# Ledger of designs, part 8: VH-VL binders against Coenzyme F420 hydrogenase subunit gamma (frhG)

Target 1, 258 residues: Coenzyme F420 hydrogenase subunit gamma (frhG), of Methanosarcina barkeri (p80491)
Amino acid sequence: TNKIKIGHVHMSGCTGCLVSLADNNLGLIKILDDYADLVYCLTLADVRHIPEMDVALVEGSVCLQDHESVEDIKETRKKSKIVVALGSCACYGNITRFSRGGQHNQPQHESYLPIGDLIDVDVYIPGCPPSPELIRNVAVMAYLLLEGNEEQKELAGKYLKPLMDLAKRGTSGCFCDLMYDVINQGLCMGCGTCAASCPVHAITLEFGKPQGERDLCIKCGSCYGACPRSFFNLDVIPEFENINEIIANALKEGESDD

## First folded at step 1 (VH-VL)

Design v5 (framework fv_vorsetuzumab)
Fold by ESMFold2-Fast, scan of step 1:
Structure v5 (fold): chain C 258 residues (1-258), chain A 123 residues (1-123), chain B 111 residues (1-111)
Amino acid sequence: as target 1 above (258 residues)
Amino acid sequence: QVQLVQSGAEVKKPGASVKVSCKASGYTFTGYYMNWVRQAPGQGLKWMGWINPNSGGTTYADAFKGRVTMTRDTSISTAYMELSRLRSDDTAVYYCAREGLYYDSWGDAFDIWGQGTTVTVSS
Amino acid sequence: DIVMTQSPDSLAVSLGERATINCRASQSVLYSSDNYMHWYQQKPGQPPKLLIYWASTRESGVPDRFSGSGSGTDFTLTISSLQAEDVAVYYCQQYYSTPFTFGQGTKVEIK
C-alpha cells in the first residue's frame, strides 16, 4: 500500500509540461492507482509548505527577485529524493532567463534562472513541451531506480544516463551546444526552428544550415530546447513495444518475489 | 566566494609547450564561458580565446590558432590552456577570466579573473 | 579585427581632480541598444578588475567617482575626483566581435 510520492512543482514559464503529463492519461492512471501517489503542487502559492516527495517534476524557471520562490525551490530539493527539471525553462531558463520586456539596465527588471542555478538537479527532460511518453518513461524509470530489484535498477540507470549526463552539463544554453550536439553530429534537418526561437536574432540560415553569431548570443537555451533533434544525440533510449504492459509489469507488487 | 585559482609559474625553453590550469570554485562551472588573456611584460592585454565548459567548444584568436588548445575537466571544475612551440615573445602573464553575468544580459563581461600564471620562455 | 584606441597613453592628475580617458573603436560596437564594450582597471602586480560594463554600468563595489559614457565608436571613462588608490592602468575592451580586443591602456598617475 506504500506508493511512491511524485510531485509536480510549477515555477515561472509555460505549463505545457503539465499538459504533456496529463495527455498520458492511461499511464498516469496506472501509476496513481497501483504504486504512485501524485501530489499536485500546481502553484507554489497554492501550498503552505512543500511536501515530502520521492520524485519532484519541476517545470519553469525561478524568478530571482521572488524570495518565496527561491526558498520553495530549495525546500523542494531538500524534501525530494530525485529532482527532475521538466522542460527547457527549468533546464536552461529559455526566454524567461533574462529580464522581461525592457531594454534598460534597471534593477526593477526581473531575472529568471533555470532551477539548476539554485539547486542540484538529477535529471533533465528538455523540450517545450517534452512528449507525454518521455515524461511517463522517466517517471517509471526513476521509480525503478529507487525501488526496483538489481536488474531493474541497472535498466533504469541505463535509460536515465543520457538525461543525467545532460543535467551534469549545466544550465548555460548556447547556440554552440546545438553545433556540438546536433549540427556537427549530422542530425540537423535545416528546419530553421532554432533561428525562429532566438530572441536576439543571433542565428541565421546559410546554405540550409544554421549559423550562430556568438557575440550576439545571450545563452538562454531557447534554440536548443526548440530543436526537434537535440534528444537524438543522447544514448539510444531503450525500445518498448508495449509501454503500458511494461509499466504494469514493472509496478506490480513485490509479493511475487517476497 | 567565487574564485579562479591558477597553477604556478613556469620556465620553459623555446620549442617546448606549457599547460596552465584554472580551477573554478563558488559557482556553476559549466554556466559561464572561460576566456584566456595574456599580458607580456610592460604591455597591454591580448585575448587568446574562449572555451564553453558545458559543450567543450572553443574559439581561438587567429594569432594563436594552431598553437593553442583549450580544454576543461568538469569533474574538478578546471579549465586548461596549452600553448605549444613556445618562443621568447610568449613570455607573459596568462590569465583565465570568467565571461558573462550569466543571469543578467546587461553584464556580459570578464567579471572574475584568476591571479595569473607567469610563463617565462628563455634559452 | 576591431581596433580599440585609447587616449592619452598616460595621464598625470592631481589628487581630487578629474581624470578623463577616451576610447575609440574602429567600427561601431552598438547592437540592439547595447554598446558591447567594457572598462577594466589593473593595479600594479594584480589581475585586471572589471570596472564598467556595457559602456556605462558600474560594477558592484566600484566607487561612484567612476563613470562611463559614449555610444557607437566613442567612449569615455571619467574619474571625477582622483584618489591615491586609483593609480592604475585602465583598459577598454570590445565585446562585439571575435577576436575580443583591448585598447593599449592608459596609465593614470598622481601629478
Scores: ipSAE 0.000, ipTM 0.394, lowest interface PAE 16.0, mean pLDDT 75

Design v6 (framework fv_vorsetuzumab)
Fold by ESMFold2-Fast, scan of step 1:
Structure v6 (fold): chain C 258 residues (1-258), chain A 119 residues (1-119), chain B 111 residues (1-111)
Amino acid sequence: as target 1 above (258 residues)
Amino acid sequence: QVQLVQSGAEVKKPGASVKVSCKASGYTFTSYWMNWVRQAPGQGLKWMGWINTNTGNPTYADAFKGRVTMTRDTSISTAYMELSRLRSDDTAVYYCARVRYGSLYFDYWGQGTTVTVSS
Amino acid sequence: DIVMTQSPDSLAVSLGERATINCRASQSVSYSGYNYMHWYQQKPGQPPKLLIYWASTRESGVPDRFSGSGSGTDFTLTISSLQAEDVAVYYCQQYYSTPRTFGQGTKVEIK
């Protein structure tokens, strides 16, 4: 019967992750409102107090030289039961503050780090922005992991495990990941989004397909997170093909306990 | 141009401690985690643990918990692995190997440090 | 722990002939199209060297004769035309679960 608190914490980076969550249909927003107190937006530039949250959706990378931002992310970890790194900036550092053709994390430059380098992160959602469906699914499954019945906790644990494993092990998002997961699997559409997103210009299109120079790749994840055909879109996994029905049915049974 | 250079061979008596170093060059040290893997004579590879070079937080394999300590010094781009209460079966070549925090594979390895434990 | 089992333990192949090494995981090391399985080559007196990552992607500088395939629990490393410099022990390794584990190794020798 107690509502769960879901917070959205914005660090350095894009605001597209919040827009993606808002793009989910009205039915999902109402369901979340009925079962959770949704903190729609927490912009740390305007808010000095970080509230307690059950699930924190954190977007953006952290500037190591900005001590206030470092304090804010550590406080978010302390105040949250589950921390989700939302989007490529939070997961990998992405394109944020790359300079001079992609000399990432050079000692003479400001360092922009994924949040997992500073705090323990429970779940990774890569993308820039990640799909609205993936954000919805992770938020609902995180809720069910905390407040669901035993069957719902099992379902949520199964759904979240790969993203939790990515958070604990880390992930590269290199061009090599695109080669394996998308290009070599015949899924590449030749859209060029990966090349456009590469801060070190390591990707060119030849005959409509991306070709990368390994030696220039800094493994930042920008190309992989931007790819619409990457395997981090969990809604294409066969066992979760009916995820909308699964979530709807789970929520009918999983009214929060007193 | 990426190099991981390890400290020299060590000969220790049972019960002693050994501290192996791994100096990184040719890349941004804090952008790659450092793993430690050992190989006993004539045996395969066994993972010992890893350290987040940026935060200094280590994670150890259960077999080595309580005896292994992993640290790093960012000012000299060097990672350390200390193994205490040495036994004869700790005789092995110890390797450092880097992992980009997102790559999940060991793309560069140190040359190895031979540690011999004998009475 | 995930146990990685290689076969055969040793393999003798004539120069120019195909060498095939198999690796079996005690549970699936695949998720969302990713195969959390990598191959390393170790020559006598040298550290291991990355050959293949994500089951099928060749590391930069690795000759075209090396290829990897497989998914789930069954993986294969193939050397299409064995050269003298390929004499080494080959290890498969999973990064799907902690602890990270290696196969026991396959020694490749010239007949």
Scores: ipSAE 0.000, ipTM 0.404, lowest interface PAE 16.6, mean pLDDT 74

Design v7 (framework fv_vorsetuzumab)
Fold by ESMFold2-Fast, scan of step 1:
Structure v7 (fold): chain C 258 residues (1-258), chain A 120 residues (1-120), chain B 111 residues (1-111)
Amino acid sequence: as target 1 above (258 residues)
Amino acid sequence: QVQLVQSGAEVKKPGASVKVSCKASGYTFTRYAMNWVRQAPGQGLKWMGWINTNTGNPTYADAFKGRVTMTRDTSISTAYMELSRLRSDDTAVYYCARDFPYSHGWLDYWGQGTTVTVSS
Amino acid sequence: DIVMTQSPDSLAVSLGERATINCRASQSVLYSSNNYMHWYQQKPGQPPKLLIYAASTRESGVPDRFSGSGSGTDFTLTISSLQAEDVAVYYCQQYYSYPLTFGQGTKVEIK
């Protein structure tokens, strides 16, 4: 069939990414019913082991000291064709914990690592949480990458390229991504969302334009994911000016209703 | 402020291995990737690969895969590149270069270079 | 692999005159309005120095006489008024796809 197997794998941290995906209304229902089978989701499905998947949406960071979680993420990599790090915790490891009390010989008692520190990741979707539209678009493009014709596979690869490059190169997600795709392109509208999203206050606004402090940046990707003018929302990308129509047309494949 | 200091020149015979070091200072070592690029005498630049300094995971150019090994030691902010089964055409200046940021292939600071001469 | 080809191989320009270096990629390095290519300057006996990133943005500390232009497959580095300290080999590089690849270099000399 034309369906692919999509799993949701939850490691550690908030479940905001799942809520974001669920807010996609009919688009999510269409993907699940017509183009994908949901094969792993502890909350929504009765599967408790990690099955074979075409696409694994992995949310949360991995606690290095939890050996079961480490084995689960490795098993996910072995069982999946495409692994997607969903949200800033999975992409960048937002949680750092230090030893409690006076345990100086083990100051890092718990370490919450991005999944890319333990396995190869194919796609990063940063954000806390990512927008439901971005999650939908990535899921559809992943479908087209696996099941599309030659032109659709090329388009999907091109759409996913920035997110695949982030995954290939490790934990990048700094303010510099915002600089390349938004600020240097003249798309910044001075809304301050990037500065408000920064957990370490590495971004200041000077005359309505953001300035990044490189030494303070923890490369969490939150500013890029929260930006309304980021890659997902760029009206000026010629290849994607009809992205909503492209997705709508792709989602018609396999539909029973004329 | 940012400095990358490489180990000294090496002279090797064909079939030997060479290990070049690159010590970083003036920034947080684990927040930047380290790339390796070589330049043969009178020729251009050839990328060899990069290492994620936080995780230790390397990515190699296919031309060097199987002969190159990239590692790092976070306790001394040092990256290493080892090239095995040396040939005369491996004679080159080997550079380490910082990526800023990890995702963009921006080689913004370079080491001074390490000359490796392979001769019989 | 994406092949980067520069022209000319060497260029002699009088002090104060304009120098123009071209770089052609074997396939487009344009994505989402960004050109995934850089320019480097390498002076004799020194490592390369990042000069221009994303085709047209000057690295901090680079004089404004240096400018980059072009899109897709054809790129140009321009030095509007050549100074003695600009004698160097200039390299273009793509970062659209791995492996990262460089042009063969253009040597700029005083006429």
Scores: ipSAE 0.000, ipTM 0.429, lowest interface PAE 15.0, mean pLDDT 75

Design v8 (framework fv_vorsetuzumab)
Fold by ESMFold2-Fast, scan of step 1:
Structure v8 (fold): chain C 258 residues (1-258), chain A 124 residues (1-124), chain B 111 residues (1-111)
Amino acid sequence: as target 1 above (258 residues)
Amino acid sequence: QVQLVQSGAEVKKPGASVKVSCKASGYTFTSYAMNWVRQAPGQGLKWMGWINTNTGNPTYADAFKGRVTMTRDTSISTAYMELSRLRSDDTAVYYCARGPSRLYYFTGYYMDVWGQGTTVTVSS
Amino acid sequence: DIVMTQSPDSLAVSLGERATINCRASQSVLYSSKNYMHWYQQKPGQPPKLLIYLASTRESGVPDRFSGSGSGTDFTLTISSLQAEDVAVYYCQQYYSTPWTFGQGTKVEIK
């Protein structure tokens, strides 16, 4: 019955994550109307007071040379109970931070860092953009983690754990994460989505399995977020085999508690 | 069983440094921050700072900035607190205490598990 | 810094009688319906033990006779029927903003 306060903070980079969230109209409307207040939704260009919030969804990377942006992200951590890095730019930084033949330490070259290089981040949602379903699932599980009964809190914690563990690995998302979490676990189905998502063509399919070229990898995490067999897109945990039913039941229960 | 075990008592001369260890067991070390709190003889509790065990980033109380260094070693689930330029009024029992939880931030605001304490005596 | 002030400094109570300890914060520690203050119990020669968190929630294993109340700036710890094992120093602490700060402590003794 009580709504939690969710803030959306835009740093440097694209707003594809916000578009992805909006594309899930049913889930977004239900979350905003019934379970959450959207407290702060401003781009860097329209910076206002950063309010206190329960969950901060931070999109985009931080320009290190923009002192105001650096202070804004630090204030966001201070004012938020849970900080979520939303999208590959927030998790791993923008591709533009990787210089090709230029000197990236020159003053004229701006440095765009993932937010985890400047503050502690609790949850990573990689993708470019993340799927609407994943964003909906994380939002509902975050709600249950804050407002659910003891059984729901335990279930939500278990669902969010892989995303929290990904945040613990730091701001360097590489093909190695896909190898450890999917390929070496026998979950890979050989679809090639990871190779298609790689902006530097560091992944090729050989004998039905992806092969990564370490020296070409810019550690952007796009392959991991795009993988249909990763923890984000697959009911890998037995308790979540019927994730859509679990969410539907949670939403029905909340609606009945008026 | 969740447990924090600290290093043994130390006797130091003024101007020296002391490094206290705190070994964690029974939980995921990097999921909880580690706090350091001291208690001088017959006095109350004073927070010194905390360290994010995942990132290694410390936050120090202003009273100890410039003299305290907090570190951790994730391979052995151990946190360290080093205090330099010791004075006689640094004589105290030093405690480590876990919290907040990074995985369950909404509920991990308290220091729920404490080490047994390390007595540090500074005398000439 | 938020200053935490306890009263009284010491309290002598007979076995089975009610003990009341007060804690005042120099500014509100209330955020989103939660009071970011906790109570700890410290027995001689032992580390502090978490007793009550978020002003009123008892830690697992803590007897029913301990209760916390209050909101914003004024908080109370109550022991409804003092037992011999309750002889200790009690500390309040705020967890609203760094630096974390403790009250000066209240010593509870048997009369």
Scores: ipSAE 0.000, ipTM 0.397, lowest interface PAE 17.5, mean pLDDT 74

Design v9 (framework fv_vorsetuzumab)
Fold by ESMFold2-Fast, scan of step 1:
Structure v9 (fold): chain C 258 residues (1-258), chain A 119 residues (1-119), chain B 111 residues (1-111)
Amino acid sequence: as target 1 above (258 residues)
Amino acid sequence: QVQLVQSGAEVKKPGASVKVSCKASGYTFTNYGMNWVRQAPGQGLKWMGWINTYTGNPTYADAFKGRVTMTRDTSISTAYMELSRLRSDDTAVYYCARLYGNYWPFDYWGQGTTVTVSS
Amino acid sequence: DIVMTQSPDSLAVSLGERATINCRASQSVSTSGYNYMHWYQQKPGQPPKLLIYWASTRESGVPDRFSGSGSGTDFTLTISSLQAEDVAVYYCQQYYRTPYTFGQGTKVEIK
């Protein structure tokens, strides 16, 4: 029964990622009991000592004017084996790059950066917020990558590869990523969710397909994270079509001993 | 296991049409686009176009636009490529190949369908 | 259209020796650290088989003697120690934009 240590580090910005994880009630409880210890779940202002972590789920963007937050994110990188940027604010800065983003009532003239501009990030989970199911799946796969047998490590590596590759593209999330990965690959179903998610209305539907205006795009990655046909939606990944059953069976193995 | 099984060899006269099928199994058909690639005797590979298996919307290479039609039937997980107004230089092996986003290009191919156009 | 040019057209290499195949794109097929380029192996009477994708990532089950490198417009496929079963035609392909295009192929033969 070896547990991995998972920390949740909340910077400024989107708080919905924490709500998304908490909404996965039974799955979160089981992960905490069987696979992981949640060793840090408070804002950095409440806890001065950042503990050692196997996996750090970092939510929100970093305000450059807050030197303490800058030091804390650097300390998080030093103390963690795997750093996950959780949500579009952490991955791309989202609208927190502008005075309208993040926690409401923030000062107008402050600089907010995605965490990847300050530290190396291993895994990106875009979304605003990402689904509880995706967060659970990443947490379970991270556990299997670190503690699983050879077959489980290979499965976890395949599952996490798209998210690790997305991190390698950097902090500039672009409509062009949606273009390359979904639209030009023929996976787009014309649902319009990408256009609805765009905070600057840079996406219009023409002949049933989204068309992006590059001059309007603020490169926040929201359209990609919201896309039901992207790599982050399990419906698009046939090898993981039964992932809910795989996770449920893993959870039931502990219960059968009861 | 993933398999793409194509229809059998065809012999056609110039001016005729040929319709090649590609039946998919071992995965969710609509999660992958289906591409068509041909290879003339002793020549290299030439991409013809692809179809979005979920929406049914095709995209054709300009060299074949106006003569090629790509369709699919989701109820039997089968993609089709129909080439009309056949010429002798359409003699080739025609392959279907699946495509998944940026991470799995053409990872599985059909066995090929030989189409011979002769008088 | 992006034109893919391979060199050489054919290559004869002794068993156990290194084989090197080059592929040049008429324009960059790379953006933001991604190389939209892959290699296929085709044996007579068989469909092409995916060998390497993203310029340097080996497909599952492909022996480690196969390696890919390059970025932008210039890419290389290397077979470090040629085996008898490696006799085939090798094709590079870009998937940076449609139409997807292949190189003309490089035939690898045993000397």
Scores: ipSAE 0.000, ipTM 0.402, lowest interface PAE 15.2, mean pLDDT 75

Design z1 (framework fv_zimberelimab)
Fold by ESMFold2-Fast, scan of step 1:
Formats: structure tokens, C-alpha cells, sequence
Structure z1 (fold): chain C 258 residues (1-258), chain A 120 residues (1-120), chain B 110 residues (1-110)
């Protein structure tokens, strides 16, 4: 079938990511109205059955002391063909990691982990919140990567490559990633958003450039997710400028004629 | 009330596949609250977790056995089964089926166990 | 091979108290409150005695209690009785979403 099964799965933290998805939810449904089979929104604090999904958009971090949440994320991986970590809490743990014991694994404290520490994740969308447009495009491209024809799979793979590569780098988001991906690439605008977002004040601006104190960094990813110049916040490559039409035309391939 | 009962061959030759079935009675295997589990115990030795299955078919395996183990569930028969490929003498053990509660992560109900000897 | 360390044997007299330790790492016993204890009499299946470190299932005597400090969990049996003579196993959830058992402790009531 040409119908798509997309689920939005909530763990804990990063409520701003939900707002971003919600703002674009109707737009995604309209684009996929005749092609969508099933769209779910699950809050995993509830004891509910997790459905089979082609693409799961997972938001929030996982509390290890809440065994239901650990089990639910494992079931999500098992029942989903593609798992997307949505937002900095799911990718890196963000502020939830700091608030509940941070980097340190101390048994007497609750541990909040990014989902990639518990399951394999295919795609990262960092941000707090990530843009609605990016979320929409990634969800559809993930489906085409899985269910499209050879040409559609190549297109989707090309579109998702930067976010798949980011997922392969793992769950520790540090100032060093911002240094490598943005500052050393000459993309930094000196806006100071990274410094303002740092919960441990490990980033200062000197001579118009951010400088990190590595010993203070708790690797929460807040600075990376807040950076407007990180690659996931840049304009997509020109060949995808007409992305809505490209998606619509690709999905039309399987539609029966009247 | 709920009972688990293992069944299968007591003797298997080296390199063959061991197949065991666990029958659930006094309750339904189609429950979101429980996982269904295989655990083994070589004679005179300790316990080793083999794998777990949810009624939906989702499985979790011991990494040391993952290449040889398949666990399946048949909700219509209220049963779940273990297949262990390429058995050797070291697979000789008492095999238990068990249940673990999703919220407690403890094995609260066990079958009586079935002895499987791997010998030529 | 067992992932969790238990003493091979412990002994006590009727009416005495004994404690059995179960030592792991921060990736199992130390990292989670999902430690359980099982009693196994010869020729019988294991029976759950303690779950989630210190909770007792219905029907288990309050002479059995569990605790944890750091990477070590403990099972304490007070007022020892002859029927307590059995093998005792600890188990824990791990950071790899697997289960591991201790090597077992033989309790002798003399």
C-alpha cells in the first residue's frame, strides 16, 4: 500500500519540540491526506499499546528508573522501521540530563538518558525546538527512504544524509561539536545564542567568537541545538526547493486512476 | 492459578536444533503486562537468561546466544516456543519457561523445568 | 560464568540471621533498582522472594528482606528455619536491557 504510518512518541522533557511539530501537523496531514494510512501521537507516560510504525518521531529523554519508559522505547524501536530522535532531549539529553544527574552515573540519583543510549536511532533532528518545516520534510523523506522506488530512495538518502551522519556521532553533544561543525567551518555569526543557552556557563564570547571551557561542559547539546548556523538549520540544497511538489509527485506514482 | 509447563525432547544430538514449547494455562498470554521468558540451568550450575518475548512478537535475546536462538509466540494456542540451533554438550541443561512483569522486571512465575541432554 | 558475585556458601543456626551479598557494577546492580532474589530447593524451580531490591511478593515471609548500597545488594534472612536451606540467586537488569544472575549461594542451616 501507498499509505504511510507515522507516529509521534513522547518520552519526557523538551516540550518546545512538540510545539514545533504541532504547528506543522495540519500541513503535513494536508500534504499526505490521500497517502497517509495512520498518524499517531503517543504519550509514553501512559500505559498504552505501541502500534507498528513506518516512521517514529521520538521526543524527550528516558528515565532509567521508570522501567515503563525504558520498555516503551524498546518496543518503539522493535515496532518501527525508522526511528527519528526529535529534539535535543532525545538526541543528547539536553537540560534533563543536567537536572537529574547530568553526565554522572550515580545510583542514588535518577538517570535521564537520550534515546540513542538505549536503542539504535536512524536520524537525528536536534533543536529546542527544531523547525516545523524540517520535521515535516524528514518524516516524509524517511518514509520514501524505506518504501520509495530506487530513484526516490536515492533522493531521500541524499536529503537525510547529514542527519543520519549526526546520529552516528552518538549521544554526547558538546561544545566541541559546535566548534567542529560551525565555528571551524566559518559559519559562526557571533550571535551569542550558544553562550546564553549553556546551563553551566561554559561558553564565553571573546573577540566576537565563542570559546568553551571543556572542563565545565556537561555535554547536554543545548548550545548545538540552539545554534541558528548548524547544518540542520541551514537552507536545504537547491534541488529540494520544490520539496512539496517533489513529494506529492513521488507519492502519486502509486495512486490508482479513477 | 496461572501455570507454565515446558514440553519437548529430553535428548538431542550435537549439531541439531532443540525445540521447546511452553504452555500457559489459567491466564492469557495476550497481556500487555507481561513478557514470556526462557531461562536455563546446567546441572549443578547457575541460571542463565536466554530470551524474552512480548505477546506482539517483540523479542529480546541474550547476546551470547542471539545467533542461535529464536523465540516465538502463538497467541491462538496460548503458547510460546524456543528454538536453539547447532546444539553442543554445553547446552545440556534444565530449561525453564517463566514470566516477568513489565513493571517489576522480576520473574514471578516459573514452569517446573524440563531436562535436555545433548549427547551422541 | 556469572555476571554478579555471590559467596558460594553461607551457614547459620536456627533462629539466627544471615546475609547474602550480590555485587555487580554501576551498569547493573548499581545503576538500577531492579534487583530480585530467588530461592531454589533441590529438584524445584526457583521461587521469587524479593523484587525491586526490597519488595516481597504476597506469601513470602517477612523474615526475608532486601537492601542495596552502591553496587552491592543484600538478602537478609532472620529467624532461620530448616526450610530456608536452599540455593539463593540474585538477578539484575543491565544497561544493555538484558538480565544477569549471580552464581548462587548455598545456605546450610545447621
Amino acid sequence: as target 1 above (258 residues)
Amino acid sequence: QLQLQESGPGLVKPSETLTLTCTVSGGSISSSSYYWVWIRQPPGKGLEWIGSIYYSGSTYYNPSLKSRVTVSVDTSKNQFSLKLNSVAATDTALYYCARHLRYSWAFDIWGQGTLVTVSS
Amino acid sequence: QSALTQPASVSGSPGQSITISCTGTSSDVGGYNYVSWYQQHPGKAPELMIYEVSNRPSGVSDRFSGSKSGNTASLTISGLQAEDEADYYCSSYTSSSTWVFGGGTKLTVL
Scores: ipSAE 0.000, ipTM 0.392, lowest interface PAE 18.8, mean pLDDT 74

Design z10 (framework fv_zimberelimab)
Fold by ESMFold2-Fast, scan of step 1:
Structure z10 (fold): chain C 258 residues (1-258), chain A 119 residues (1-119), chain B 110 residues (1-110)
Amino acid sequence: as target 1 above (258 residues)
Amino acid sequence: QLQLQESGPGLVKPSETLTLTCTVSGGSISSTSYYWVWIRQPPGKGLEWIGSIYYSGSTYYNPSLKSRVTVSVDTSKNQFSLKLNSVAATDTALYYCARLDWSYPFDYWGQGTLVTVSS
Amino acid sequence: QSALTQPASVSGSPGQSITISCTGTSSDVGRYNYVSWYQQHPGKAPELMIYEVSNRPSGVSDRFSGSKSGNTASLTISGLQAEDEADYYCSSYTSSGTWVFGGGTKLTVL
């Protein structure tokens, strides 16, 4: 009665997102024991159809030429209260957004789309892979948004808002999002990871600062997902400075005395 | 307003290849949201899905017809086409082109074109 | 079997309700909520009446409703009218990534 139903849906591509979640072993065990039932996971549970879920964690992009995958993602939206795009492939399609090969008009071309091009998505967690800590934090905050007390619901709403706003920006990841969320906010460390991750070399560093070339940007979101200062450091926001402690306390507060 | 219009021969001889074209107007065939489809209906019988194509050229065929059917797309003309090889009298049917939306499957149909296979 | 099973014919009187069944397997109707229904008048192309089991496109009368139980989907027409006389086809997506149609049901209103 106190547990939410969490499903994991794996589409094409990145398996690193599941590895990231698994690396948070103790946090995952606590969530599963106290707050969640794992109801759909091809690794752990074989089901013939997609069940109803409170929270769906969807990783990977969708191959449009695979009719079953298109059906699965649309059914997931209908069956889930909250849909989370987990990882840059699910959020932005990553490099797989483009057909493979050097020819544009071949019958065997494959098109891979982010899940938001096919369904409405509530929360984005970009990354390749996202950190285990961030995945745990989002899962706990999603639980508190649905089942917490009044104060916990307000905190969860504040925490998830940036990731919900990312989802509302849509499936075209852009260097401009990195400008808005990181560089213009004074969070950029000059590390060059964004430039190194760009498959079309649209980002150069001048005087230690990234510069984007709009005409070269293919809107894959790789730079945003690779940035250590984007969503990874939400705890630098004064309200979330002690987010790890806040989450730990929320988990303990829900603990049974039996 | 989206319209689909079939065109092609009304009569084809046995063992020859049937070729039909569907012209899409009022909308783009290069949409990522849709597949473009051929469906047929023999006289006095039910509907049979022939195949679907995505604007990139990727195709899906009815297994019973796969060895004889080819669907192609020409995005520059906003058209897609059906080729059915080695036709027989049993291929006599009204042929429809249609749009497939995964939320609204087969939501737009052409008027249909009758193809008779006869010597 | 690749086709869905429908009764060949059904009949009703004006003002009555009739139901048309569409029976598949656990790999099509029983697995997916992508069942659609089409109305075809003589000499006309089919028209979408119901999609995703129970949803109506704009412009379709609320006298038409759809449902599903297990491997069987149903189309119900209430307040039957002479204009409803037509052939009705169901369609479903399958686990092999294909589309199948029912054999069709001729509705006679008399």
Scores: ipSAE 0.007, ipTM 0.484, lowest interface PAE 10.9, mean pLDDT 76

